# Ledger of designs, part 11: VH-VL binders against Laminin subunit gamma-3 (Lamc3)

Target 1, 177 residues: Laminin subunit gamma-3 (Lamc3), of Mus musculus (Mouse) (q9r0b6r508to684)
Amino acid sequence: HIRSDFRHGAGGWQIRSMGVSKRPLQWSQSGLLLGLRGGEELSAPKKFLGDQRLSYGQPVILTLQVPPGGSPPPIQLRLEGAGLALSLRPSSLPSPQDTRQPRRVQLQFLLQETSEEAESPLPTFHFQRLLSNLTALSIWTSGQGPGHSGQVLLCEVQLTSAWPQRELAPPASWVET
Key: E = the ipSAE of ESMFold2; O = the ipSAE of OpenDDE; V2 = 0.75 times the mean of E and O plus 0.25 times the DockQ between their complexes.

## First folded at step 4 (VH-VL)

Design q25 (from p05, 62 letters changed; framework fv_concizumab)
Fold by ESMFold2-Fast, scan of step 4:
Structure q25 (fold): chain C 177 residues (1-177), chain A 123 residues (1-123), chain B 112 residues (1-112)
Amino acid sequence: as target 1 above (177 residues)
Amino acid sequence: EVQLVESGGGLVKPGGSLRLSCAASGFTFSDYYMSWVRQTPEKRLEWVATISSSGSTIYFPDSVQGRFTISRDNAKNSLYLQMNSLRAEDTAVYYCAREDYDILTGYYGMDVWGQGTTVTVSS
Amino acid sequence: DIVMTQTPLSLSVTPGQPASISCKSSQSLVYSDGNTYLNWYLQKPGQSPQLLIYEVSNRDSGVPDRFSGSGSGTDFTLKISRVEAEDVGVYYCMQGTHWPYTFGGGTKVEIK
């Protein structure tokens, strides 16, 4: 089972949707990945670096570029594999910005090893642009790559300018599937 | 291969009009912000206009505001600049440029430029 | 408008020697998100400008590692560790932090 520790509203990020896929993700060398709508396949070729490693217990800072006049893009987080837990962290967000200019926003999270097995492989990740305004971050622990798990936790997060104070720092919660 | 090809430049008298075109190929045009940047005879570079990927958002500096109009046709992979009420100071080589931002790696600005088309405004 | 001042106006370099170009802005280029939108472009003779460095210090794809950008706030530097014949041209800095976008006046690099 996949467990997730979420703090809704961390740094202004809120969960738009969350679910457990009962079908493995399909991923190819072209970067084609199953889309947000369950079973929709979108072509999202790699642009820069290949697969990279993430560390357990270290904050990961994902910096997102927002174009002039654009809305902050949603991010899809995809966790595949045993022994993973995702925790969204509060991020320092600047005060409301002039939308006429490019701006950056940050999403912070960390991966926690839920298993006490010290031999668990380090998570590997790949970033893909699924649509012009949507980026997916796929994380897996299988040495065979993504698409080899019976269950995938899918979580779509989106930045909001609305700041309910209780949602900026809610108590940590666990979602077990 | 990623390419931008400008056309429509020429000689025009002060107060006249010109329409510049830019044909894009080798990339998904509808995914990118597009810009016009001009280079004066003195070799100064000046940003002229930017249009969002959908065409819904448009930006100009004060020097051309109200005189120039930027537009795009994503079905034809084409960018346009309509220039009205031209002045001697608008004499320049006009470049079509692709603006790129990558959500993960940052804002590249104008990462691909066309070869330019020359506009000369003279009496 | 933000004024971008480049120095020197021109420089001649013996092949293999280093070169350094300065770019100064009339106000801070740090945006409210903490990022600095300062780019460097190279225009080779008879060609269009090409991107070298984005966001102060990041090399664009295919740009040799002998090019490096640095700086903060209002003071920025482009360095070429070992100038080669193919590096001849005019270098421009550009700011994207404030509207309107503005460019430096350019620095011409020539081989001795």
Scores: ipSAE 0.000, ipTM 0.501, lowest interface PAE 13.7, mean pLDDT 70

Design r01 (framework fv_ponezumab)
Fold by ESMFold2-Fast, scan of step 4:
Structure r01 (fold): chain C 177 residues (1-177), chain A 122 residues (1-122), chain B 112 residues (1-112)
Amino acid sequence: as target 1 above (177 residues)
Amino acid sequence: QVQLVQSGAEVKKPGASVKVSCKASGYTFTDYYIHWVRQAPGQGLEWMGRINPNSGGTKYAPRLQDRVTMTRDTSTSTVYMELSSLRSEDTAVYYCARDYDILTGYYGMDVWGQGTTVTVSS
Amino acid sequence: DVVMTQSPLSLPVTLGQPASISCKSSQSLVYSDGNTYLNWFQQRPGQSPRRLIYEVSNRDSGVPDRFSGSGSGTDFTLKISRVEAEDVGVYYCMQGTHWPYTFGQGTRLEIK
């Protein structure tokens, strides 16, 4: 598994916007502050990139620290590769917690081209192409942002990979062009 | 169940050192600062310092900086506070308390240990 | 150091009546992030302090609705709308905006 736990710093993660200047990332002892401005994304370091076909159907797991009285913002995971892009929503919602206390929340994003209720705009073939040479893996929010007393910290990101002899193989050979 | 459990009462002679422990359970130990606060008999609360269990980094009250040392053991989820060169004025109940830190957000001490009485007598 | 001044220091109240405690800071407690890190604690006789309120007005888990906090800048108030017997104890305000953390002197609430 590929993992960032942020215990020693930002670990190569960076705030980026569409080819424009990036601002400094703020790190705390609990993780990275998700204080993203409009158009900004929190972008993964190189270890999350490249050939990630063995992660097809496996989760990307984000662990968040939510302050007292706060709630996690709507978070999406954006993938880019082979000239393609796809945004994923969490595959599961966190269980109810006592919102009056700080809490850890875990979000899972399944690396697949289809949501449970909506048709994906990317065919399987194109999604496998994207995973064969992942050039960006980014975290962004599509609604309410952090940056108030409800600030949210990203504590951990894990990209799960299936061991080849355990179960998952790349689903389409034409991704090898 | 989130809790902090402290070591038992201590009786020390002037000039000795005391080391009090605070064991955390029910949460991720490295996500919260641990503060130490003491209270002399019949007096108010005095902040002594805090430790970041993730990094081991400490910040102490200026008046105590040369006598106090805070450490942690992540394998046992335990924080230690050692106070040296004890004087009668150090007789107090010593509390550990956790605090959530978001760079700038000191949310106050939401969970406290039961306290450790330290008596310094000749 | 930021000085926290509480008044009154001794607060005798009749059961069922309201009580109010003032806390004033020598400097603004608004941090650069726009948040105000003022907390209220209750200490019952022989017990550890218990946080009642954080960030001026937010009640901690399990704290009854009769407790409320208010204020801004340098002037803060803790109110108990209807004092119960179990409310006897010492109440402390605390600031976490400026290093080092500082507490008020404490207000002893007693039933008369």
Scores: ipSAE 0.000, ipTM 0.485, lowest interface PAE 13.2, mean pLDDT 80

Design r02 (framework fv_ponezumab)
Fold by ESMFold2-Fast, scan of step 4:
Formats: structure tokens, sequence, C-alpha cells
Structure r02 (fold): chain C 177 residues (1-177), chain A 124 residues (1-124), chain B 112 residues (1-112)
């Protein structure tokens, strides 16, 4: 798997507005501050790019640390490649809780063109082309922030490979139908 | 100028209640928790509890939870600590102190500003 | 409750000499966010406590550089490199990791 754990800083991630790097990132030993302003995206380093077809049907997993009583902002994952772009929503959101402890939550983004999480579905052929030469993988938010900072720590980003394939394969009872 | 200014000394009889005030100035009142800490004569410091002035939410030390009540008035930037069923053992100087609300990068920023203290004497 | 144990309780020091105070907690003070909420306070006679150090080793503004904090997990130390007359008072460690917050019993620093 391809991972960023931010234990030594931003790890090559950059804030971009329309593809141009804008401002320095803040981080702690626990993660990278995911404080995006309107029009900004957090863009992945080279190791997440290129031929990622082995990740088709696999999740991109974001591990976030939210403040006590907080919840993750409405985060979307944007993919670009072969002149194509697609935005994905997470498969589920954790419920907010009122506790003194900050909590870690995971957002999963399934890399499939027919997922209910896809905002602008692409034909399979085009999505495979996009994944064959991924030129950008970015995190952005689409929600409003009146009265909210929207600030959470991004603790880890994982791009999952196709293995283990057994978890994605149809049950053996259906293989021959 | 960040300041916490407390009400004056009180002398109470056993069984009475006392209400101490702590008035904040020089910062945004609702951005900081207010803690109460007491100190009996010649003794160490004892944490009593805290209040979030924004929500009114409180957390009390277990040994005091049945007798202590913390409230706030946002219009006057004042926090109150009321202690009921007073005993001679409650004779102490009572302090208020501020602590930052949680920040995702830096966490809690401990008690950096303290009031001058309010002496409460419980005697018959 | 988390018990905070200071040593020594009484610390006579000659002016200009170093001083060291130990603070030990009955449980780890590393919070779920990775931060360690260990603070050091100074209380001069007749005055309110004054924070010297927050999160183990960070000095408050206006605190002389002769004061330093160190430690991890359950074992912490406050050091004064050169004791001055104005340093007389009681020093307390305090944990803010676990509810309820608890203080050490205090170390009284006196000029010898």
Amino acid sequence: as target 1 above (177 residues)
Amino acid sequence: QVQLVQSGAEVKKPGASVKVSCKASGYTFTDYYIHWVRQAPGQGLEWMGRINPNSGGTKYAPRLQDRVTMTRDTSTSTVYMELSSLRSEDTAVYYCARESDYDILTGYYGMDVWGQGTTVTVSS
Amino acid sequence: DVVMTQSPLSLPVTLGQPASISCKSSQSLVYSDGNTYLNWFQQRPGQSPRRLIYEVSNRDSGVPDRFSGSGSGTDFTLKISRVEAEDVGVYYCMQGTHWPYTFGQGTRLEIK
C-alpha cells in the first residue's frame, strides 16, 4: 500500500488553488492540519500518482483526528488523469460525539466509477484510463463554514492496492453462474 | 491586558453556602474554560472543576460534585462558583484560572492566567 | 485519581546553585492526542500560582531561561540552573491529562 503518515511533516503534500501552490502547511506529531479555504485543495505527492489501476475497486482511506465534540468536514477526493476528472464522496461519515477526548475517524473513498459515492460517474473505460496515469489526487471540502473552523488533523492517507483480492471476489458459490 | 478579578473575602457559618465570582477581561470570554482551584491554609492546591463559558458545560471533581455548582453570565464575562453545605474543611483561598478551549494542533493550553484569590473562612 | 508525587518536599539551596525537583505520576500523562499535559507552577508567599512550564518543557512568556522542564510518560523534572532570591516559594507539578486534574503536594524552595 501507499501511505502518508505525516510523522515527519507534510510529506510532499501541498495546498493548491487551481493547481498553484499557495501557502505552507501546519503539522504536529499527530498529523497535518487540514484547514482548507474556499477554492483550495490538498494535493498528494508523486508516490500516489502514476499507474494506479491496481487500486481499482479499492478504498482510499483517510484517517482524521477531530477535536472533542467535533465531526469531520464534508471532504471529497478528486482524481485527475488522462484529461479526465472525478470527485468522490466518502462511503460513510461517523456520528458526532460530545466528549473531552479527540477521536480518530476514517473516511473511505471507493475507487469505482459506478459507486454511489461518485459525484460525476464515468464510463468504466474512461475511469481505467484515468487510473492508468493519475496526474492528481487531491482532498477538498465542499461544505459551508459559518461558525465553524472546519479544522481537523489528517493523520494518514492510504491508497490501497488490489491485494488481497479474495475480499473483493464473489463468493465461491457464485463463480460459475 | 488579560485579567481575572475575583470577589472579596467571605466569612460563613457551617452549613451555609458561598458564591464566589470571577470576572474576565482582555480576551474573548467564550474562547476559554475557567477552572476553580482551592488551597487550604498551609496546604497544596486542589482542583474543584471547570466550566465552558460558551456552552455552560461543567465538569466537577468527584469529591465535590454534590456540593459545587459553576455557572456563567456571558453578558458580564463572569463565572460563579457556589459551594454549599460548608464545613470547616472548606476554609481556603479559592482561585479561578483560564485554560484554552481545545485546539486541534496544540491541544489544551493550561492555566496561564489566575485570579488573585478569594479567602473563604468557615467558622462558628 | 492520578497521584502526583513530588520530591523533595523541602529544598534548601544556596544562591547561584542549581536546583532540581522531581514529579512522578501514577499513570502515563500522554493524552490520546499524543500531547503530554504536565505543567509546573510557582507560588510565591501570599501570591496566586504562576505557570512556569506547560506541556512538559515549554516556558511561559516572561519566565527566565534558567527554568527548564523535561521528562516523559510518568517521570518529570523541573530544573533551575542558578537560583535567585526571587525564586523562593512553593513549586507544584500538575497533570491535565486525566479527570480530575491533580497537583503534586508541592516543593518548598528556600535559600540556605
Scores: ipSAE 0.173, ipTM 0.641, lowest interface PAE 3.5, mean pLDDT 84

Design r03 (framework fv_ponezumab; at its last look DockQ between E and O 0.04; V2 from the best seeds 0.00; counts 0 for: pae E 16.4 > 2, placed apart)
Fold by ESMFold2-Fast, scan of step 4:
Structure r03 (fold): chain C 177 residues (1-177), chain A 124 residues (1-124), chain B 112 residues (1-112)
Amino acid sequence: as target 1 above (177 residues)
Amino acid sequence: QVQLVQSGAEVKKPGASVKVSCKASGYTFTDYYIHWVRQAPGQGLEWMGRINPNSGGTKYAPRLQDRVTMTRDTSTSTVYMELSSLRSEDTAVYYCAREDYDILTGYYYGMDVWGQGTTVTVSS
Amino acid sequence: DVVMTQSPLSLPVTLGQPASISCKSSQSLVYSDGNTYLNWFQQRPGQSPRRLIYEVSNRDSGVPDRFSGSGSGTDFTLKISRVEAEDVGVYYCMQGTHWPYTFGQGTRLEIK
């Protein structure tokens, strides 16, 4: 799995607008403050990009921390590759809970072109082309409104693979010791 | 500009009910608990209860829970406090106040923004 | 309920002299997260309360340096290093560690 846990900083994530890096992210050891303005998106580092076909049909999982009275804003995941783009909605929303403490919640985004979560579905062939050379993976929101928290931390992002790679044992030495 | 604006003064007879409003502006209404605190003439502050504007969940002071009801309207960013079966002892200034919270630190800073107060007088 | 006890209840002070208010809680105010949720409020005549101090010793925005908070556990103090005329009013401590939230009975500061 490909993962960002933000324990030691932003981990290469950047706020972008029209592809240009904009402003610094606010961070703590609990996560990144997910405060996006109009036209801004939170762009993933290179480890999430490239050939991601093994992630087809698998989830991208966002772990968020919301305040006790809060809920996540309407977050979407945007994928770009091979001159194509697709926006995804989460597969399910977390149940509201009234607690004194902040809550951690997860949003799952299925990497599929035909699900109800896809904003503009692509033919399967085109979606496979997009995943074969992913050039951007970004988080964006349509803004904040009634029932949506303006105080949300992004605590973790995980990209899941159907067949996770196993490290192969190093090849036997061809030099005698 | 973060602000809480309350409804105007009320004069009620014993046994009546009063409903005070508190309109929030300048922040995300659903992210912060709103508390109600009252102050009888020449007396100290008494906590009445709080509401979670996101869920509508409430917690009331045990002494008042039979008579107090707190509600909210998220479309107008307004919290309401209704007190029933009014007695002369309920004559007070009623305040709404926001409970401060910072997601980056996880800290609850107490009541940072207060309404201007609503005077409720209960007399025959 | 946690009982908050302030002393003195009446505090006459000469202009420019220091003032000190004590606040004692019936239970420790240290929460399980290690934080101490003790606040101090000022209420000038005819006005809403104004937060001066949060988490024992942190001054709120716009609060002059002459105000300082200190203490730990169950014993807390608000100090004014040099009292000015605009400091007249009632001062309250408040705990947010235990449910329900509770206030001290208040200390009225007046100029001699």
Scores: ipSAE 0.301, ipTM 0.674, lowest interface PAE 3.0, mean pLDDT 85
Fold by ESMFold2, look of step 5:
Structure r03 (fold): chain C 177 residues (1-177), chain A 124 residues (1-124), chain B 112 residues (1-112)
Amino acid sequence: as target 1 above (177 residues)
Amino acid sequence: QVQLVQSGAEVKKPGASVKVSCKASGYTFTDYYIHWVRQAPGQGLEWMGRINPNSGGTKYAPRLQDRVTMTRDTSTSTVYMELSSLRSEDTAVYYCAREDYDILTGYYYGMDVWGQGTTVTVSS
Amino acid sequence: DVVMTQSPLSLPVTLGQPASISCKSSQSLVYSDGNTYLNWFQQRPGQSPRRLIYEVSNRDSGVPDRFSGSGSGTDFTLKISRVEAEDVGVYYCMQGTHWPYTFGQGTRLEIK
């Protein structure tokens, strides 16, 4: 798995905007403050990019901390790769709840053709082509900026891989040359 | 600076309703839960319920759920507690209290600011 | 509902002497996040309650150092190292871990 947990900073994530002045992310030991202004996206660092075909059919998982009385904003995951672009909606929405305690919720974005938010349904080969050279992974919200009364933290982003995390052994070698 | 100011004392007959107001000032009204707590004469504290002033969402103590209603008016920064079908046992001082909240951590720690209290007397 | 049991219910104390108030809960107050939401309140005669301690042992701003809280799980204590005349009143523990929130029955502190 590839993770950003934000305990020691913004983890290489940056705010991306097409015409707005660059501004820094605000973070805490609990995560990044999701206070995106209109037209802004939260862009992933290089470690999430490149050849991610092993993540096909697996989720991208966002862990959020939601204050009592708040809800996460509507969130989409934008992917670009191999000349293709699409946006994904979460596979499930967190339950609204009004508790005295902050709560952690997870949003999952399945990396597979069945997403309703694709510009058009892509065949299996097109989605895997996108993942063969992923050039952007970003988080977009359809609302909720710095003025929202219930602030939400992004605590973790995980890109799930289908293969085990243990180190691969060196190839066996019986040949001296 | 942060202040909760409640409406004045009420005398009611059994079976009536009472509506107590709690006006907030000195902070962003919609950012903090408001609790209602009552205290019968010579007795301890009883938590009645809580309202989220941003959403209007409420949570009531099970013993009072059928008779209590909490509302808010964001334009006046005011919370209301209405208790219906009053009985002599409802004679008490009614307090509103703000719950502490840290925006960056998102944790609530309890009731840090209290109103002055509103005496409600139910007498035949 | 979680029952909060305080002892003693009446606590006469000589000025300058220590005081200790026990609070026991019918269930663990450790929440799933690892925190324990046990608070202490003071109510002076004729006044609204005031929070003294949050999360077992953290003093609110302006609360004198002579107040301290301790405990874990289901067993909690409020201590006053040297009682002063201004400490007269009723002290309540409260749990915020379980719905609904519940208070102890109160401990009346009086100067002998």
Scores: ipSAE 0.000, ipTM 0.457, lowest interface PAE 16.4, mean pLDDT 78
Fold by OpenDDE, look of step 5:
Structure r03 (fold): chain C 177 residues (1-177), chain A 124 residues (1-124), chain B 112 residues (1-112)
Amino acid sequence: as target 1 above (177 residues)
Amino acid sequence: QVQLVQSGAEVKKPGASVKVSCKASGYTFTDYYIHWVRQAPGQGLEWMGRINPNSGGTKYAPRLQDRVTMTRDTSTSTVYMELSSLRSEDTAVYYCAREDYDILTGYYYGMDVWGQGTTVTVSS
Amino acid sequence: DVVMTQSPLSLPVTLGQPASISCKSSQSLVYSDGNTYLNWFQQRPGQSPRRLIYEVSNRDSGVPDRFSGSGSGTDFTLKISRVEAEDVGVYYCMQGTHWPYTFGQGTRLEIK
């Protein structure tokens, strides 16, 4: 697995603010601050990129801290690679880790072909091509959403791998090489 | 100037097939879903299915699953809806419609732009 | 399939008077993302449907503010504060939360 836990810094993550609200990336030992206004793109560092085919069918897990009574904002995971791009929506409802205030929740994004409900524009074999040369992984969020009354933090990002990272799994037979 | 322009009226015999086209313009064709909705004379709207113009992926209404086929041609920004084994009850105006999408919020809002409709008449 | 039930099916209204259309779904239209994908469409005589409202209460561009949508869960309402002649037509609610998408029966608005 590849993980950012933000305990010792922003870990190479970068922010791009969209719209009228521009801000620098704000880090604390509790995580990266997500904006409450305007759209933002958080770009993952290089350790998340490259050949990520071993993560096919596995979840990308975002751990968020939400304020009391709050909920995670709408979030998409964007992947780019091999000249292709797609956006993923959470594949599961947020799962709470801690019921104390503030509350931590997890969002999961399955790295696989998605149903039309998930707004994936790529067929499966293109998705595999994308994973074989992942050039960008980013979290896209809007400051608007239900229950936004305080600070939301990104506490951890985990890219799950079916095999140890140093081991290569054979690509799917339908992957164009 | 987002618009969807559909092919002309069709008259078919029972048991035949009909293929209606929907040409998109004014936006990136592959970024939005295209839906098909039909309306029998004097009746309400019936959702038929949706196609992803980029992947070609489709979802069909269960009632039409075995008779409807949606395809697309990205080079011409055109979506096609073919309905086979036509019956008299398939007589209707057929509409294509675009579904908008917010890439930041992940919201999808339903069908925001509609074609002008294509009348398909099935009669012996 | 989610059944969308509109009422009334026929709505005669005097010009300048308000109108209200109810739409009830057989199950909650709240999606897993917390949003409710309920839309209202207007179809004037001889025309294609036109979306008026998305996400329960948001008006599309160009839609007069005399149109408003409200509701939650399974109960939704479209209101017209002051009906005008151009409002004549059939109004449909549609849910986009569950597959397959489904429409209400339609409500025919006519001028008395």
Scores: ipSAE 0.000, ipTM 0.558, lowest interface PAE 12.0, mean pLDDT 86
ESMFold2 (binder alone), look of step 5: mean pLDDT 92; pTM 0.925

Design r04 (framework fv_ponezumab)
Fold by ESMFold2-Fast, scan of step 4:
Formats: sequence, C-alpha cells, structure tokens
Structure r04 (fold): chain C 177 residues (1-177), chain A 122 residues (1-122), chain B 112 residues (1-112)
Amino acid sequence: as target 1 above (177 residues)
Amino acid sequence: QVQLVQSGAEVKKPGASVKVSCKASGYTFTDYYIHWVRQAPGQGLEWMGRINPNSGGTKYAPRLQDRVTMTRDTSTSTVYMELSSLRSEDTAVYYCAREDYDILTGYGMDVWGQGTTVTVSS
Amino acid sequence: DVVMTQSPLSLPVTLGQPASISCKSSQSLVYSDGNTYLNWFQQRPGQSPRRLIYEVSNRDSGVPDRFSGSGSGTDFTLKISRVEAEDVGVYYCMQGTHWPYTFGQGTRLEIK
C-alpha cells in the first residue's frame, strides 16, 4: 500500500489552485493534519503516481478529522492519466454523531469503472489505461460555506493495492533500523 | 466577526433557577461544541459542561449533573445554560466558549462570551 | 477527575525579565489519537479568558512570540521571554484529553 500519514510533514502534497491565491499548505504541529479549503485541490506526491493497475478495484481511503457536530464537506477524488481524466465520489458518507472529541472518519473511493463519475463510467479498457500511467491524483472540495465548515482536515491518505507492498518493492536493506 | 454574546446579569434567591443565554454569530453554529465555564469571585475557572448544537447532546461535569441543563435553539443560534437549586456558592461569572477544531486556529476554547454575573443572595 | 496543578500561584516579575509557569497533570494528557490537548489561557483583570497556546506549544493568532509553551505527558511549562506591562493577569492551564475538562488553579502574574 502507498500511504501518507503526515507524521513528519506534508509528505510532498501540494495545494494546486486554479485561481489567484497561492496558499502555503498548513501542517499541524502535532504531525497528523493537513488543511484544505473550499475550492482548493490537494495534489499527491510522485509515490501515488505512475503504474497503479494493481489498485484497480481497490479503494483510495481518506481519513479526515471532523468537528464534533459536523460532517466532512463534499470531497471528490480526481484522477488523470494516459490522456484521460475522471472524478470519483465516496462510496458512502459518515453520519453526524455526538462525540467528546473531534472524530476521525474514513471516506473510500473505489478505483473501478462502476464508481460514480458524472454521466457514465469509463469502459474497463479506458479505466485500466488511466491507471497504467497515473499523472495526477488530487483531492478537491467545494466547501459548504465560509470558515471551518468548508475546511478538510486530512489525517491519512492510502492508495490500496491488491498485492502486499513488499511484493512490489525490493526487500528492505540488510539491517533493520 | 466570530462572536458569542451572553445575556445580562441575574440576581436570584437561594433555591431558584437561572437560565443564561449565549448567542453565536459569524460561523456555522451546528459544527462546534459550546462549553460553559464559571468563575466564583476571586477564584479559578470551573468547567460545567458542553452541548453539541447539532444533535443537542450534552456532557456535564459530574458534580453539577443533577442541577445543570444545557439546550440550544438552532433557529436563533443560541445556547442556554440553566442551573437549578441555586446556593450562595453558585455566585459566579458564567462564560460560554466555543471549541474550535481547525488546523489553522487550533483546538480548544478559542472564542469566549463576555460573561454573565449571577449573584445568589438572601 | 484529572487534577491540574500550577506553580507558582503568585508570580511577581520585573518588567523585561522572563517568567515561567509550571503545570502538572495527575495523569498523562496524551489522547488515543497521539495528540496532547493542553491549552494555556490568559485572563486580564475584568476580562474573559483568552487562549494563548493550544496543543502544548502552538500559539494562537495574534499572540506575541515572547509566549511559548512546552512539555509532554504530565509536565508542561508556559514561558514569557520578556514580560511587558500588558501581561499582568492570571494564567490557567487546561486539559481537554480526559472527561471532564479541568483547569489548573491559576497563576497570578504581577509587576513588582
């Protein structure tokens, strides 16, 4: 699996604004959160890109921190590759709940042609082609109004693979850290 | 722009109840907890409880559980704190405070009301 | 309940000199998510409390950099590198890790 858990910084994620504002990406001093505002697009680092066909039919999992009384703002996962582009919606949304502390919720985005896209899913061939050379993976939110309600607090991003990470990578170095 | 505005001072007799209001503006009322904290004259801060304005769910300090009730009105973005069976030791300034959950502005009570003085006297 | 103990309770300081306030909790303030929910508040005479520090060491917007927070687990410190006249007031630590939330007893900072 390919993960960003933001324990040691933003991990190469970048705010990609198509508008006027260029905002530095904010990272929590606790090392667990990135903030994304309405209308902004958060772009994945290179480790999430390239040949991702082993992730076909598997989820991209976003772990978010949500205010005690709220729900996450609308989020789309945008994929670009091999001259193709699509936007995915979460397979399900968490219900509002009363909690003592801010709660963490997961959103799953299935990487397959039956996922909600806009009009109709890409044919299997085209979806596989897109995943064969992924050039962008981005998280976008429209927000639900000004201020905190429109902000996404990301705790973790995981790109799931059908195969264990070890089988896709060379063995670890001679000695463990 | 983010503000919490509280109702005015109250003078009550022992055994009465008092209901203090806290009107929120400048943010999405239902997204964040509102806490109530009191301060007796010359003393420190005491947490009383909190309400989730979305669900109406409450958590009260155990020592006040039987006497305190917190409610909200989403149409007016107002939270209420009612304390019953008042005693002289309930004389205090009562504050409402918003709990923030934003990476840019932090976590915890970031915006406070101006306070409401409640005096319990015979 | 988690007991928050501050020291000193009274802190007379000369203008321009540093000041340091200790806050100790009766149990660890590390929450299950790995965060430490320790806040510091300033209350000036006749005013509502104002948050200075959140999550141990993060300054609120508009708080001067002469204020700093540090610590871990059960031991926390608020430091003012150069005390100014406007810093007079009572300082409180507060934990939001364990229910119910609890405050320290307060430290009164006075200019001598």
Scores: ipSAE 0.000, ipTM 0.513, lowest interface PAE 11.7, mean pLDDT 80

Design r05 (framework fv_ponezumab)
Fold by ESMFold2-Fast, scan of step 4:
Structure r05 (fold): chain C 177 residues (1-177), chain A 122 residues (1-122), chain B 112 residues (1-112)
Amino acid sequence: as target 1 above (177 residues)
Amino acid sequence: QVQLVQSGAEVKKPGASVKVSCKASGYTFTDYYIHWVRQAPGQGLEWMGRINPNSGGTKYAPRLQDRVTMTRDTSTSTVYMELSSLRSEDTAVYYCAREDYDILTGYYMDVWGQGTTVTVSS
Amino acid sequence: DVVMTQSPLSLPVTLGQPASISCKSSQSLVYSDGNTYLNWFQQRPGQSPRRLIYEVSNRDSGVPDRFSGSGSGTDFTLKISRVEAEDVGVYYCMQGTHWPYTFGQGTRLEIK
């Protein structure tokens, strides 16, 4: 698994607009302030990039802390690699809760191609090619104008990988010719 | 050269079925979606659906979903479009077209077949 | 379905003069990823359609620079700066943002 828990800083994550860092991230020990404006993306550090084929069919998990009475913002995950791009919506959303306490919620994004035209569907092996050389993994929102996701903290991002089948045979990546 | 070559013209009676082929060459067949688009005489273009040649997965236009079937044969790099229960309004030129993912832009029809004329008449 | 409306439907032009074709969509073509999947195709008499422009303004390989695309949201334009005899044909806009894909009704470019 590849993980950012933000305990010691922003961990290399950056706000980008049109490919250029635009403004500084706000960090605290509780997490990264997820205040994205229109056209901005929160871009993952290098450790989430490269050959991520072991994550095919597995979730990217975002752990958020929402304020009392709040709900998770409309977040999407963008993947780019091998000249391809795909945007994913959360596979499930938590029900809103009417409490005065801050709460932790998780959004899961399954790393698989979609069959819907509106979700930029890819053939399976094109998606595998994308994952074989992931060049960007970004969080963005289609929210209602600038600053839509203010007051929400990103507490953790996990890129989940399948267990290797080492006991059966080594993966091709371990044996190069 | 990248090309898509379609089967020849067909004349069918109402209620019959027609199966049009589209043979791909000059590229890796399973790397690109193939779309089907038709054009009635003197009319515009109508999208019918697309097939993923790698998986065989299909997506059809809702109005045609009950009558259209798209399949492929990876050993011959050929896509097929079968339209059943033919009506006079199905008279059209039927085109196959390749979707170009290399440009990172979503849905493109960058290479087209020459078209297959299907005439439905009594 | 998203309706694509082109105007004019018939466009007689004099050789060497500019031509413009409008395309309006019934819904925004900006996809959730920020991209606008509007494409322009040319169909010469007796030929298959050919892609000219993708994503609003990007010219396809081999397309002369006299062709340009512009627009945003729901309003798009294809311009030909100097019409040549080989440009005769029907031009279609097409959206790939919303399923199912839809084409405009076509604009016939004729030399007068």
Scores: ipSAE 0.000, ipTM 0.459, lowest interface PAE 16.6, mean pLDDT 78

